# Designs tried in a protein design chat: VHH binders against q0v8j4r314to507. Part 26

Target 1, 194 residues: q0v8j4r314to507
Amino acid sequence: ASSLSFVLDTTGSMGEEINAAKIQARHIVEQRRGTPMEPTQYVLVPFHDPGFGPVFTTSDPDSFWQQLNEMHALGGGDEPEMCLSALELALLHTPPLSDIFVFTDASPKDAFLTNRVESLTQERRCRVTFLVTEDPSRAQGRARREVLSPLRFEPYEAVALASGGEVIFTEDQYIQDVAAIVGDSIADLVTLPL
Short names: E, the ipSAE of ESMFold2; O, the ipSAE of OpenDDE; V2, 0.75 times the mean of E and O plus 0.25 times the DockQ between their complexes.

## First folded at step 19 (VHH; framework vhh_7xy4_2)

Design s2 (at its last look DockQ between E and O 0.37; V2 from the best seeds 0.35)
Fold by OpenDDE, look of step 20:
Structure s2 (fold): chain B 194 residues (1-194), chain A 120 residues (1-120)
Amino acid sequence: as target 1 above (194 residues)
Amino acid sequence: QLQLVESGGGLVQPGGSLRLSCAASGFTFSKYGMAWVRQPHGKGLEYIAMIRYSGSRTYYADSVKGRFTISRDNAKNTLYLQMNSLKPEDTAMYYCATPRYEGNTWEDYKGQGTQVTVSS
């Protein structure tokens, strides 16, 4: 049985990304409906600062949409966030050979889970794709006293690579376009703040 | 204790070449991405090149693209920067860097640096 899983950052900065995820989810579900790739299960795992979860699992696409539609960007602090913890939950509750999509604009606070999550992706044979929106102000270090490491997303790249997925970096203003092409497995669009 | 030791800097004429090395110790080198960062006198830090932990992907700033090459030897715990076609504007202190999560933020640990001076 195949599953469609979403790991969604719900912090206050994620308004555009959450909308993009909703749109993309609809497209993916519709594209797969009536095909051998139609999901038999849907998984949704939100995360924010400092919490993650709960896991929502259903076989009913309507229930999935209802739950997803209730997701909004609310509250939260600055990066990093508990992304890998949420991803681990998703992996544990997702059938093998499924796609997992992660939406976030933040680096992982729980980077110590990287090896565990890598192993879990391989064990479950799940492909993990990250859509990461970077704040240009963060990239240029102008808004923050301290320049954040541009390598802070390396754990996502490691996990994606282990799973046969990818990390796509984009700006929030372009997330709709980028999300729309994810289903087509096009070339990795990586923009790092150099 | 984590250590990064840069070497290979020096004085070179415009159009010349240098190869920088960074010896890493005190952590699992092969599990971390690495970067070269430079700081010209009186200016801020500039990330100029990055490489994934596996070496499978590299990234360059526009200022050095086509001239500089970042590479790594995980068996030797060493990071390299091949610098060709050097320009006076490349004059700076050069640091190798690795990401660390400290104080609830991701910051790069840097070595002591190696000075590169490009002058006629």
Scores: ipSAE 0.501, ipTM 0.811, lowest interface PAE 1.0, mean pLDDT 90
Fold by ESMFold2, look of step 19:
Structure s2 (fold): chain B 194 residues (1-194), chain A 120 residues (1-120)
Amino acid sequence: as target 1 above (194 residues)
Amino acid sequence: QLQLVESGGGLVQPGGSLRLSCAASGFTFSKYGMAWVRQPHGKGLEYIAMIRYSGSRTYYADSVKGRFTISRDNAKNTLYLQMNSLKPEDTAMYYCATPRYEGNTWEDYKGQGTQVTVSS
């Protein structure tokens, strides 16, 4: 049995990313219907500053949709901190040989976990794909004294590479379209033998 | 041990071209993205170009788009920067950079740099 596992950034104006996750989920579920790859379990792990979790798991797609709909962007100036922590937690609760999708608009503040998460993806044989609504070339942070390195997303690249997944950068206004296309492509690949 | 050695800098006239190279060793070059960073004398660092580990995607600062081209040769562990239509404002020390995980931190590691001077 396979799962549909989401790690979801709930900071700021993540409404478009939450909607993209719902679109991707529906595409994957509908394409896998009646096949050996139809999801039998759903996993959701939110993250934000300063925390992450709790893990939500269910075998009921309606419960999953409800939980996803109840996700709320944390307002104000909160910034995501714990993306890799949430991903680690998701990996621990995701059945082996599953796909995990990460939705975020920021680079990780917990990049020290990169090696541990890489190892865990390989141990669980899970494929991790990141959908990132940020321009890696953006040079200035919110703090004027901070210079943003274009290499700040390398922890995500390392995890994706180790797991056989990808990192996809897109603009906020297009993430729903990208999520639909990724859902179609990944569902086709997962329907075929790995 | 990780080493990045930049070369190819020099003195050129405005409108001229230079090709910078960065020889990498001591790590698996093909696993990591690479960047070019410049520092004009007395100024802060400016990231000007980045290339994904595979070479499949590149990113540029607005100040250099259309004039500079980043590339890599993973078989030779070498990063390149082709610099065309050079301007006096491009005068700076140029460094290549790669992410380095050391002591529970991810920070960019830079070489010693190569000087580019654009002057009439």
Scores: ipSAE 0.597, ipTM 0.850, lowest interface PAE 1.5, mean pLDDT 81
ESMFold2 (binder alone), look of step 19: mean pLDDT 81; pTM 0.823
OpenDDE, look of step 19: ipSAE 0.073; ipTM 0.462
ESMFold2, look of step 20: ipSAE 0.593; ipTM 0.852
ESMFold2 (binder alone), look of step 20: mean pLDDT 81; pTM 0.825
ESMFold2, look of step 23: ipSAE 0.555; ipTM 0.838
ESMFold2 (binder alone), look of step 23: mean pLDDT 82; pTM 0.839
OpenDDE, look of step 23: ipSAE 0.125; ipTM 0.571

Design s3 (at its last look DockQ between E and O 0.01; V2 from the best seeds 0.00; counts 0 for: pae O 7.2 > 2, placed apart)
Fold by OpenDDE, look of step 19:
Structure s3 (fold): chain B 194 residues (1-194), chain A 120 residues (1-120)
Amino acid sequence: as target 1 above (194 residues)
Amino acid sequence: QLQLVESGGGLVQPGGSLRLSCAASGFTFSRYGMAWVRQPHGKGLEYIAMIRYSGSRTYYADSVKGRFTISRDNAKNTLYLQMNSLKPEDTAMYYCATPKYTGDTWEDYKGQGTQVTVSS
């Protein structure tokens, strides 16, 4: 069973990232449709602060695209956000041996879930790739706000490492290019037969 | 026109080894992930190995993991599959495959295949 799974930060700062995810998803769906590499399952999990979910699952690529296409960046975008909770949902609803892609510009508010999520990635044998963007607007606002820890993304690194995935840091302006890794890995999203 | 030409198949005994090659042309090879797929007689097409465009990451089906190695030489526009410890269940037509973007849509291409037969 193959799956395409996205965990998407939907806060107001995530417009470019969401678009990048949409573009890649569309390409993957179109590319794999009618082929042996066609995903059998599609998973979408949005998150923000303080909410996350619901999980959306479908075997229909058209439904998947429709749902994904309706996702937009909404609301305030102050980190941290409920990323790991969303990821947990994704892991629970994603077929084993699948790739999960996380798009966010924020550290996890729910860092206490790190060990659980690590274990779950290993149990499900899912590889998690984080695409983390820097929000320039936050950087400017940070001059007045609490200095964010440089280690605030360690939970993502830990989860990625445990899963055999990676954390990719980039800027908003480059997210489209970086997101191409999803497409490149999409061939990898095909759960190879056991 | 996109072309994929597989070679290197043959008859081998169980436990033997083969190295398959795929010569690619008609597209920018280095920009595309590649895969090996196989089709046993009377069965469907099965993906068994994949490699990223840069070769930085590989993926294997559990059925071939630890025995098969996918690699590529982008300078030579060639994809490889090293198959070790071959088993009778590995008997199949083997294809290299790649997606191609045609402007608005993607489609997968594969070659004519190379037959691998593992038998005592």
Scores: ipSAE 0.017, ipTM 0.258, lowest interface PAE 7.2, mean pLDDT 86
Fold by ESMFold2, look of step 19:
Structure s3 (fold): chain B 194 residues (1-194), chain A 120 residues (1-120)
Amino acid sequence: as target 1 above (194 residues)
Amino acid sequence: QLQLVESGGGLVQPGGSLRLSCAASGFTFSRYGMAWVRQPHGKGLEYIAMIRYSGSRTYYADSVKGRFTISRDNAKNTLYLQMNSLKPEDTAMYYCATPKYTGDTWEDYKGQGTQVTVSS
């Protein structure tokens, strides 16, 4: 309600997810522009291995759309990524009682931050929804030598639960449909089965 | 403190069925996802099934999809694996697993396991 905040994995594998975020953000910006429902602030935090940020904030929906439109998938980066660090940064810059949407295809490298991020969501009273385009059952790392636990996304589940949000697992081909549903239901959580 | 105890393993013929149980204690079971992991003798671990904290979703490895069913009873702190149409390649030690967060690390905790042998 008071902010529209996006945390975006910009790793090279995230092309469809970034496009979904761009499309949904444009619709939200245009739909609410000049109305009482218009967010008072917009926050964007990109992340990838090894980095995250910088944070981008604005009160201008046109500036937000432009910044998001300039986002492109960067090359490289192996699973996992610095998602919780980026989320922490977004929470520090997001007004209370806001929704934060996280787009990623990777488990977090920085899972040791889980308790800090949980606490911060409660202090800021922000609801965090993760859109994850990876099957938790995938057992092989993208480098093929790594065995991946299906429980590797549990840090996201912990953060979502603490915040009143949810983790939505979907495939790359469905992410734009999921983003559209989330955008249409901005006052409520939306879940698709994986 | 945290404890996972598997049971229900045994010797069965090919095509048979078994139901494994995992009794959990020492943590808030209903807040965590759970998995079944198996290890054939002399081989690596294979994660074969996972269930979300609420039981609302399940995930399966291709090797068991359609034959095995994971379920949980949060009131009894118990995880289950129904294993149907068992094959000799399902022979393994079976463990249940849950994520453990110590504040510094996040890792999978496994029980002692229960042996499943599919032979004859």
Scores: ipSAE 0.480, ipTM 0.804, lowest interface PAE 2.2, mean pLDDT 81
ESMFold2 (binder alone), look of step 19: mean pLDDT 84; pTM 0.854

Design s4 (at its last look DockQ between E and O 0.02; V2 from the best seeds 0.00; counts 0 for: pae O 5.4 > 2, placed apart)
Fold by ESMFold2, look of step 19:
Structure s4 (fold): chain B 194 residues (1-194), chain A 120 residues (1-120)
Amino acid sequence: as target 1 above (194 residues)
Amino acid sequence: QLQLVESGGGLVQPGGSLRLSCAASGFTFSKYGMAWVRQPHGKGLEYIAMIRYYGSRTYYADSVKGRFTISRDNAKNTLYLQMNSLKPEDTAMYYCATPRYTGDTWEDYKGQGTQVTVSS
C-alpha cells in the first residue's frame, strides 16, 4: 500500500506545473490499476508565499482528482516559496516506502528546514523527486528583478540526495511532457514510467 | 570556522588563460555546491558558474559559456575555474561561494576574492 503524494507550488506562474501533476497522477493510476501497486492513499500539499498547506489526504482517487481539478494558481511570481514546510507535511502523511513528487519554479524560502527534511525522508524511507521549471543558471530569476544565487536550489539537491531521489530542471513548456520522457536523468529531463 | 581562499588571479593579455583556485576549510566541502562570482570595479555581482557537490551538474552564465570551466576536487577541498579566451570584459574581482546554513538562515558565503585583469 503506497501513496501518490504531491507537493505543489500554487503561485500565479504554476499553471503548467499543476497540469503536469494531473498528467502524472493519471498516468500512475492508469499504469497501476488492478495491480498490487495501485495507490491506496493520495496526499496533496500546496504551497505559496507566504503560506503552505493545508494537507489533503484521501483514499478515494475520485476525490483526489476533484481536489486537483479545483486548484488554481495563487499569488504572483515571487521567489522564494515555502516548499520545505509543505514537503515536511507531506512526509508526515505519506506511508513509508513511497515516492513524493514536488513541482515548483522557486527556491525555498524555508531552507533552514533542510536538515530536518533530510532526516525525515530517511526515517520515513520516502524518495523525493523535485521537478523544477527554473534554470538555476539564471542570475535574475523569472521575475527579472534581482540577482539570484544559482546555489539557491542546493536545499532541494540535499533533500533529493538524502532520499535517493533527484532534482530535475526543465523549462515550463516541457514539464507537461512528463509521461513521454523515460530514463533521461543525466540531461535533467523528467523521468517517469510509461 | 568556514573559510574560502581564492588564488590564481593576475594580469593577462586578451586571448590568454588563467586557472583560479579556491581552497575551502571549516566545513565538509564534498556536501556542498560551489559557485564562482565576479564583480567588475564599480559594478554589481555576477554569478558565472556553479557546480554541484558530486560534480555531475554544472551551470554557466551566458557571458562565459564555452570559455570557462568550473571543476572541483573533493579530496583536496578545492574548487577551480579554468578561464580561456579571456576578454577585457572579464576583468573583475573573482570570488568563490558556497551556501551557509547557520540553523537560522541560509545564505551564500563568499571568500575575499582574487583579482583578474585582462589588459594589453
Scores: ipSAE 0.289, ipTM 0.684, lowest interface PAE 3.8, mean pLDDT 77
Fold by OpenDDE, look of step 19:
Structure s4 (fold): chain B 194 residues (1-194), chain A 120 residues (1-120)
Amino acid sequence: as target 1 above (194 residues)
Amino acid sequence: QLQLVESGGGLVQPGGSLRLSCAASGFTFSKYGMAWVRQPHGKGLEYIAMIRYYGSRTYYADSVKGRFTISRDNAKNTLYLQMNSLKPEDTAMYYCATPRYTGDTWEDYKGQGTQVTVSS
């Protein structure tokens, strides 16, 4: 039995990304329902700053869709966010040998969890894919703020690679196309935009 | 049947170079991302490099970043790992691998491996 797990940044900047996740979720549910490829478990974990969770788990795709559909981008969008904590929670509640997809436009505030999360991915044999978008609004705000390290996403890269997954960087305008990888997770058939 | 066959390993001195190859068969190679993983003696499996099916996106562990290059030739169904500036800590059995969905679970498929030993 397979599982579909989403870890979603729900900060105010994540509107397009959340929509992309919703579209993909709907697509997966519709296409896989009644087939041997239908997930037996669905997991949702939201996060922002400073909060993360709660975890939502269900075997019912309709419940999954309903829960996901109710999610919206709320609050401020300043990085970093509690991504790895949310991911850890997702890993603990996701059946082994499953795919986990993370949507965020922010670096992890809890980077100290990197090794622990890596180990957990190995233990659970879950593959973690990060979809990381740039927030144009943050770029404008950043002019007034401390220059962010270009290596701030290294924890994601480490975790992804350890799990057999990947980090995909993209712009928010392309997130709909990029998010298609979720639906095509069985076969690497999606050409990602530059 | 899916088959991966690694080659190119050997004994090298620190600072040396090796090029590993992986011959793939039994599946549509060009449609799947591939990875190199390694297992040092007495340690667990470590992913060290990944490449997407279209070959334009690559990913590296920090331990090998800047020293190793993963590439592929889809026409030849072959995956490569160029290893430069080798260190003793790079000593391990090296495998090419790909995750596969079996219908209910994900599994990593890898070959028999090729031994890389870096020693003075």
Scores: ipSAE 0.020, ipTM 0.295, lowest interface PAE 5.4, mean pLDDT 85
ESMFold2 (binder alone), look of step 19: mean pLDDT 82; pTM 0.834

Design s5 (at its last look DockQ between E and O 0.40; V2 from the best seeds 0.00; counts 0 for: pae E 2.3 > 2)
Fold by OpenDDE, look of step 19:
Structure s5 (fold): chain B 194 residues (1-194), chain A 120 residues (1-120)
Amino acid sequence: as target 1 above (194 residues)
Amino acid sequence: QLQLVESGGGLVQPGGSLRLSCAASGFTFSKYGMAWVRQPHGKGLEYIAMIRYSGSRTYYADSVKGRFTISRDNAKNTLYLQMNSLKPEDTAMYYCVTPRYTGDTWEDYKGQGTQVTVSS
């Protein structure tokens, strides 16, 4: 892939995830700089509720790192969040045949965008991978007053599938390990389902 | 109107098997993930199995893993739960579930349920 694109939930609960993204980004930049595997474009799109964006794009890894480094988990933490809107922005600003990585612990508030985003992934030939730090199978154990549907992540599954990506469910404590997939995937060719 | 109608429950002996069905209508079944939840008498709801809209991925609670199999036929708008090696602890009302966004949160819509009783 020619681009490294991150869509980051920046709500208050996303501290570990944001850090994981930072670590991976740093590793990728350091390892690939000056090599044929160096990304030609970097994209960052933050989101929470109700806000999403702005999109940040650069070809300069140092600028990318600077911008990413300034991202922090801020306020809130309740779901759902404007994930698909942010993803749409990322897709529009990401070069074709690139990987996009989404970090979130929340379901999409903007699920109505699912079909549009699916189509856009195929149009742009971008593979979208969701790193979700809430396991649907563990929905019962969450310390929330309201019982949320574990199936609320289906829009992510649809988008990921359409793009040839995947949804990876994990926990906060393991997100750093799971996020290693970012480094492994960037070199892969995007294969879209026919 | 969205409807989920569960069937296939009944009385079975320990070690026995049942196959539950859920007939779905009133929504595009093939676009939604589905789940089975159960509620023992006097207890809360437990998610026991989930399946993605495409059927490509399934999840199971540890309590039923290896014994239960969730599947779906999108052409028939039907969700299934094959239950093998049933135990008394599996006695519960079983519900078919689909997610619904209320405008501010994701909730589950469930049918009327089908009773499963495992007893000697």
Scores: ipSAE 0.290, ipTM 0.696, lowest interface PAE 1.3, mean pLDDT 89
Fold by ESMFold2, look of step 19:
Structure s5 (fold): chain B 194 residues (1-194), chain A 120 residues (1-120)
Amino acid sequence: as target 1 above (194 residues)
Amino acid sequence: QLQLVESGGGLVQPGGSLRLSCAASGFTFSKYGMAWVRQPHGKGLEYIAMIRYSGSRTYYADSVKGRFTISRDNAKNTLYLQMNSLKPEDTAMYYCVTPRYTGDTWEDYKGQGTQVTVSS
């Protein structure tokens, strides 16, 4: 049994990323429909500053699609975000040997959870893939607050490595194309994993 | 022990070039992203370039884009910064940086630095 599990950053800059998640979900569901590899569960966990959750789970692809269609980007986020907390919730509700996709343009404010989330990906045997976009409206070094390190995404790299997944960086305009490519690759791997 | 040692700084005329090196030890260099940061005298730190662990992605600050090139040699555990078309505004202490997990937080670990002075 497998799940299609999404962790979605719902900050105001994430409209393209939410659409990319919808495209990926559609590709995976349609490619696997009527086969033994059809997902048996669907998990969705939104996050934004300062909150995350709730977890939405269903065995019905129509309910999952409806929940995704109702997602809207909130106002402009305050990087960093509670991504690892949302991912932890997703891991706790995702069956073993499943893929989890994380869509965000922000580094994690909860990076202290990195080791715990790494361990949980290995315990649950889930592969975590991050799709990360740049946000041009967050120009580096212009605010009086702390300058953002370009290495701030290393917690995501650590989690992806521990899980056997990847961190994919792209721009907003290309995120939907990248999501489609990743969705096609997963469908290929699930069908013929050798 | 984790160690980052910068070298290659010096005095150069405007329009000149320098190549900085950063020798890394005490960690698995090929698994971590690296950055160059600079600090002009009496001013704050500026992140100017970053490179992913594999070399597959780079970042440049607008102030250096097109003039500086970051690279790495994972076989030699060495990070580089090729600096071309140098300007007086590039005068600063230059440090290489790698992320480290301290058991409770992630932070950027910075070497001792190498001085670059651009003047005529």
Scores: ipSAE 0.468, ipTM 0.789, lowest interface PAE 2.3, mean pLDDT 80
ESMFold2 (binder alone), look of step 19: mean pLDDT 81; pTM 0.815

Design s6 (at its last look DockQ between E and O 0.01; V2 from the best seeds 0.00; counts 0 for: pae O 10.4 > 2, placed apart)
Fold by ESMFold2, look of step 19:
Structure s6 (fold): chain B 194 residues (1-194), chain A 120 residues (1-120)
Amino acid sequence: as target 1 above (194 residues)
Amino acid sequence: QLQLVESGGGLVQPGGSLRLSCAASGFTFSKYGMAWVRQPHGKGLEYIAQIRYSGSRTYYADSVKGRFTISRDNAKNTLYLQMNSLKPEDTAMYYCATPRYTGDTWEDYKGQGTQVTVSS
């Protein structure tokens, strides 16, 4: 039994990302209806600073849709966020051979979990795809004197690589369009036109 | 032992071209993303280009977009930067960088650098 699993950053800056997750969920459900790829289970794990969870699971797509519709941004926390902790929790509740989608605008504060999450994706045979609305290169030109490394997102790249997934960086205004494209072409995400 | 060795720097005239190389060893090169970072004399670091582990996606700072091209050859463990239409403001020490896990956090590891000087 396959699952559609979402890990959602719910900090105050994430309104567009939550909307993108809703669009992607609807698109995937409609695209996969009546096929062998149709999900039989849905998993949702929110995260925010300072916490993450709880896990929500259901076999009913309408219940999943309603839970997503009731999600909203909770107000800002520090960057980075507890993304890998939430992903670990999602992996523990996602059946094997499933897709997990992660929506965030921040690098992980819990990067020490990277190796453990990599191993878990391989044990569970789950594919993890990240949609990230922080542009690593654009952050370098701000008035701040401190230069943020674009390689700070490597924990997400490492997890995606281990799982056979991808990390996609996009701007806030485009994430809904990107989410729709990802839902259509999950096997080859890097070649999508943006 | 992790090593990054940059080469290919030198003195060029404005409008000229130069190709930098970065030879990598001591880690699984094809598993990690890479970046080019430059530091003009007496100034801070600037990340100018980034490439994913597979080479499938690249990112550029606005200051170099359209003029510089990052690439990699995973079979040869080598990262490249093709620099065209060079300007005096491109004068800097150029480093390649890769993320390194230190047990508590991820940090960038940089090589010793190669100097690029653009002047007439």
Scores: ipSAE 0.214, ipTM 0.631, lowest interface PAE 4.9, mean pLDDT 79
Fold by OpenDDE, look of step 19:
Structure s6 (fold): chain B 194 residues (1-194), chain A 120 residues (1-120)
Amino acid sequence: as target 1 above (194 residues)
Amino acid sequence: QLQLVESGGGLVQPGGSLRLSCAASGFTFSKYGMAWVRQPHGKGLEYIAQIRYSGSRTYYADSVKGRFTISRDNAKNTLYLQMNSLKPEDTAMYYCATPRYTGDTWEDYKGQGTQVTVSS
């Protein structure tokens, strides 16, 4: 079986997203436990600005849940945040053929890592899906008067594409529904040569 | 054409050791990370170990951590898995694998595998 990884923005604005992640994690654990699709490993990496990590890894879904359950939205700055650094850590600790889910409402501060992270996704064979609770078409951030570039999420798109994943943009109010993709996700299967 | 050929499997007693080899050809071996995966009878494919393209870093599943060692010789285009302290639950078909991305999906190239059976 594959592994499941969560990369979570833990800044103060991420309350709904973190809850959504928790709900999905619980659902996955419950659904997959005792089945051939049960993850062999769970990875959890939090991030904010400027901090990211530490990496938590376990083969025990209960331990994973416990750790995840302790995560909360805490005070922090506005975007950008250290998303790609956290993702890199997740990739380094995630077995192949695994899904990595990133929850954030912010663009990456560490966009310079994009190529590295892309390459790492190729090597690790992990599919990365970004759940971004922000609309790139919005000119203004949640709390900022500054006009933000609509291209600020391109690094996520690049990484997702490189991994065979995707970037899903949504709003806070819909994150619970959108996050269901996590529970529905099936890790890539090894394709045997004919 | 990309080829992977696993070898070194066999029957061993619990607590025994085996060393698996994977001969790679048809691609630039040194540029790709490699992995060992296994499939127990009647079960799905399980990741067990990965190694960076340069060999600089290794990663293990908890199930084999401390017992198995993945290594590679890029000059010989060969991947290895040293398996120590083998347990009955380690019984499986073992494959070496390398990832390929086709542009929209992942493909995992692996060989025919080598059977490892741990039994008293």
Scores: ipSAE 0.000, ipTM 0.234, lowest interface PAE 10.4, mean pLDDT 86
ESMFold2 (binder alone), look of step 19: mean pLDDT 81; pTM 0.825

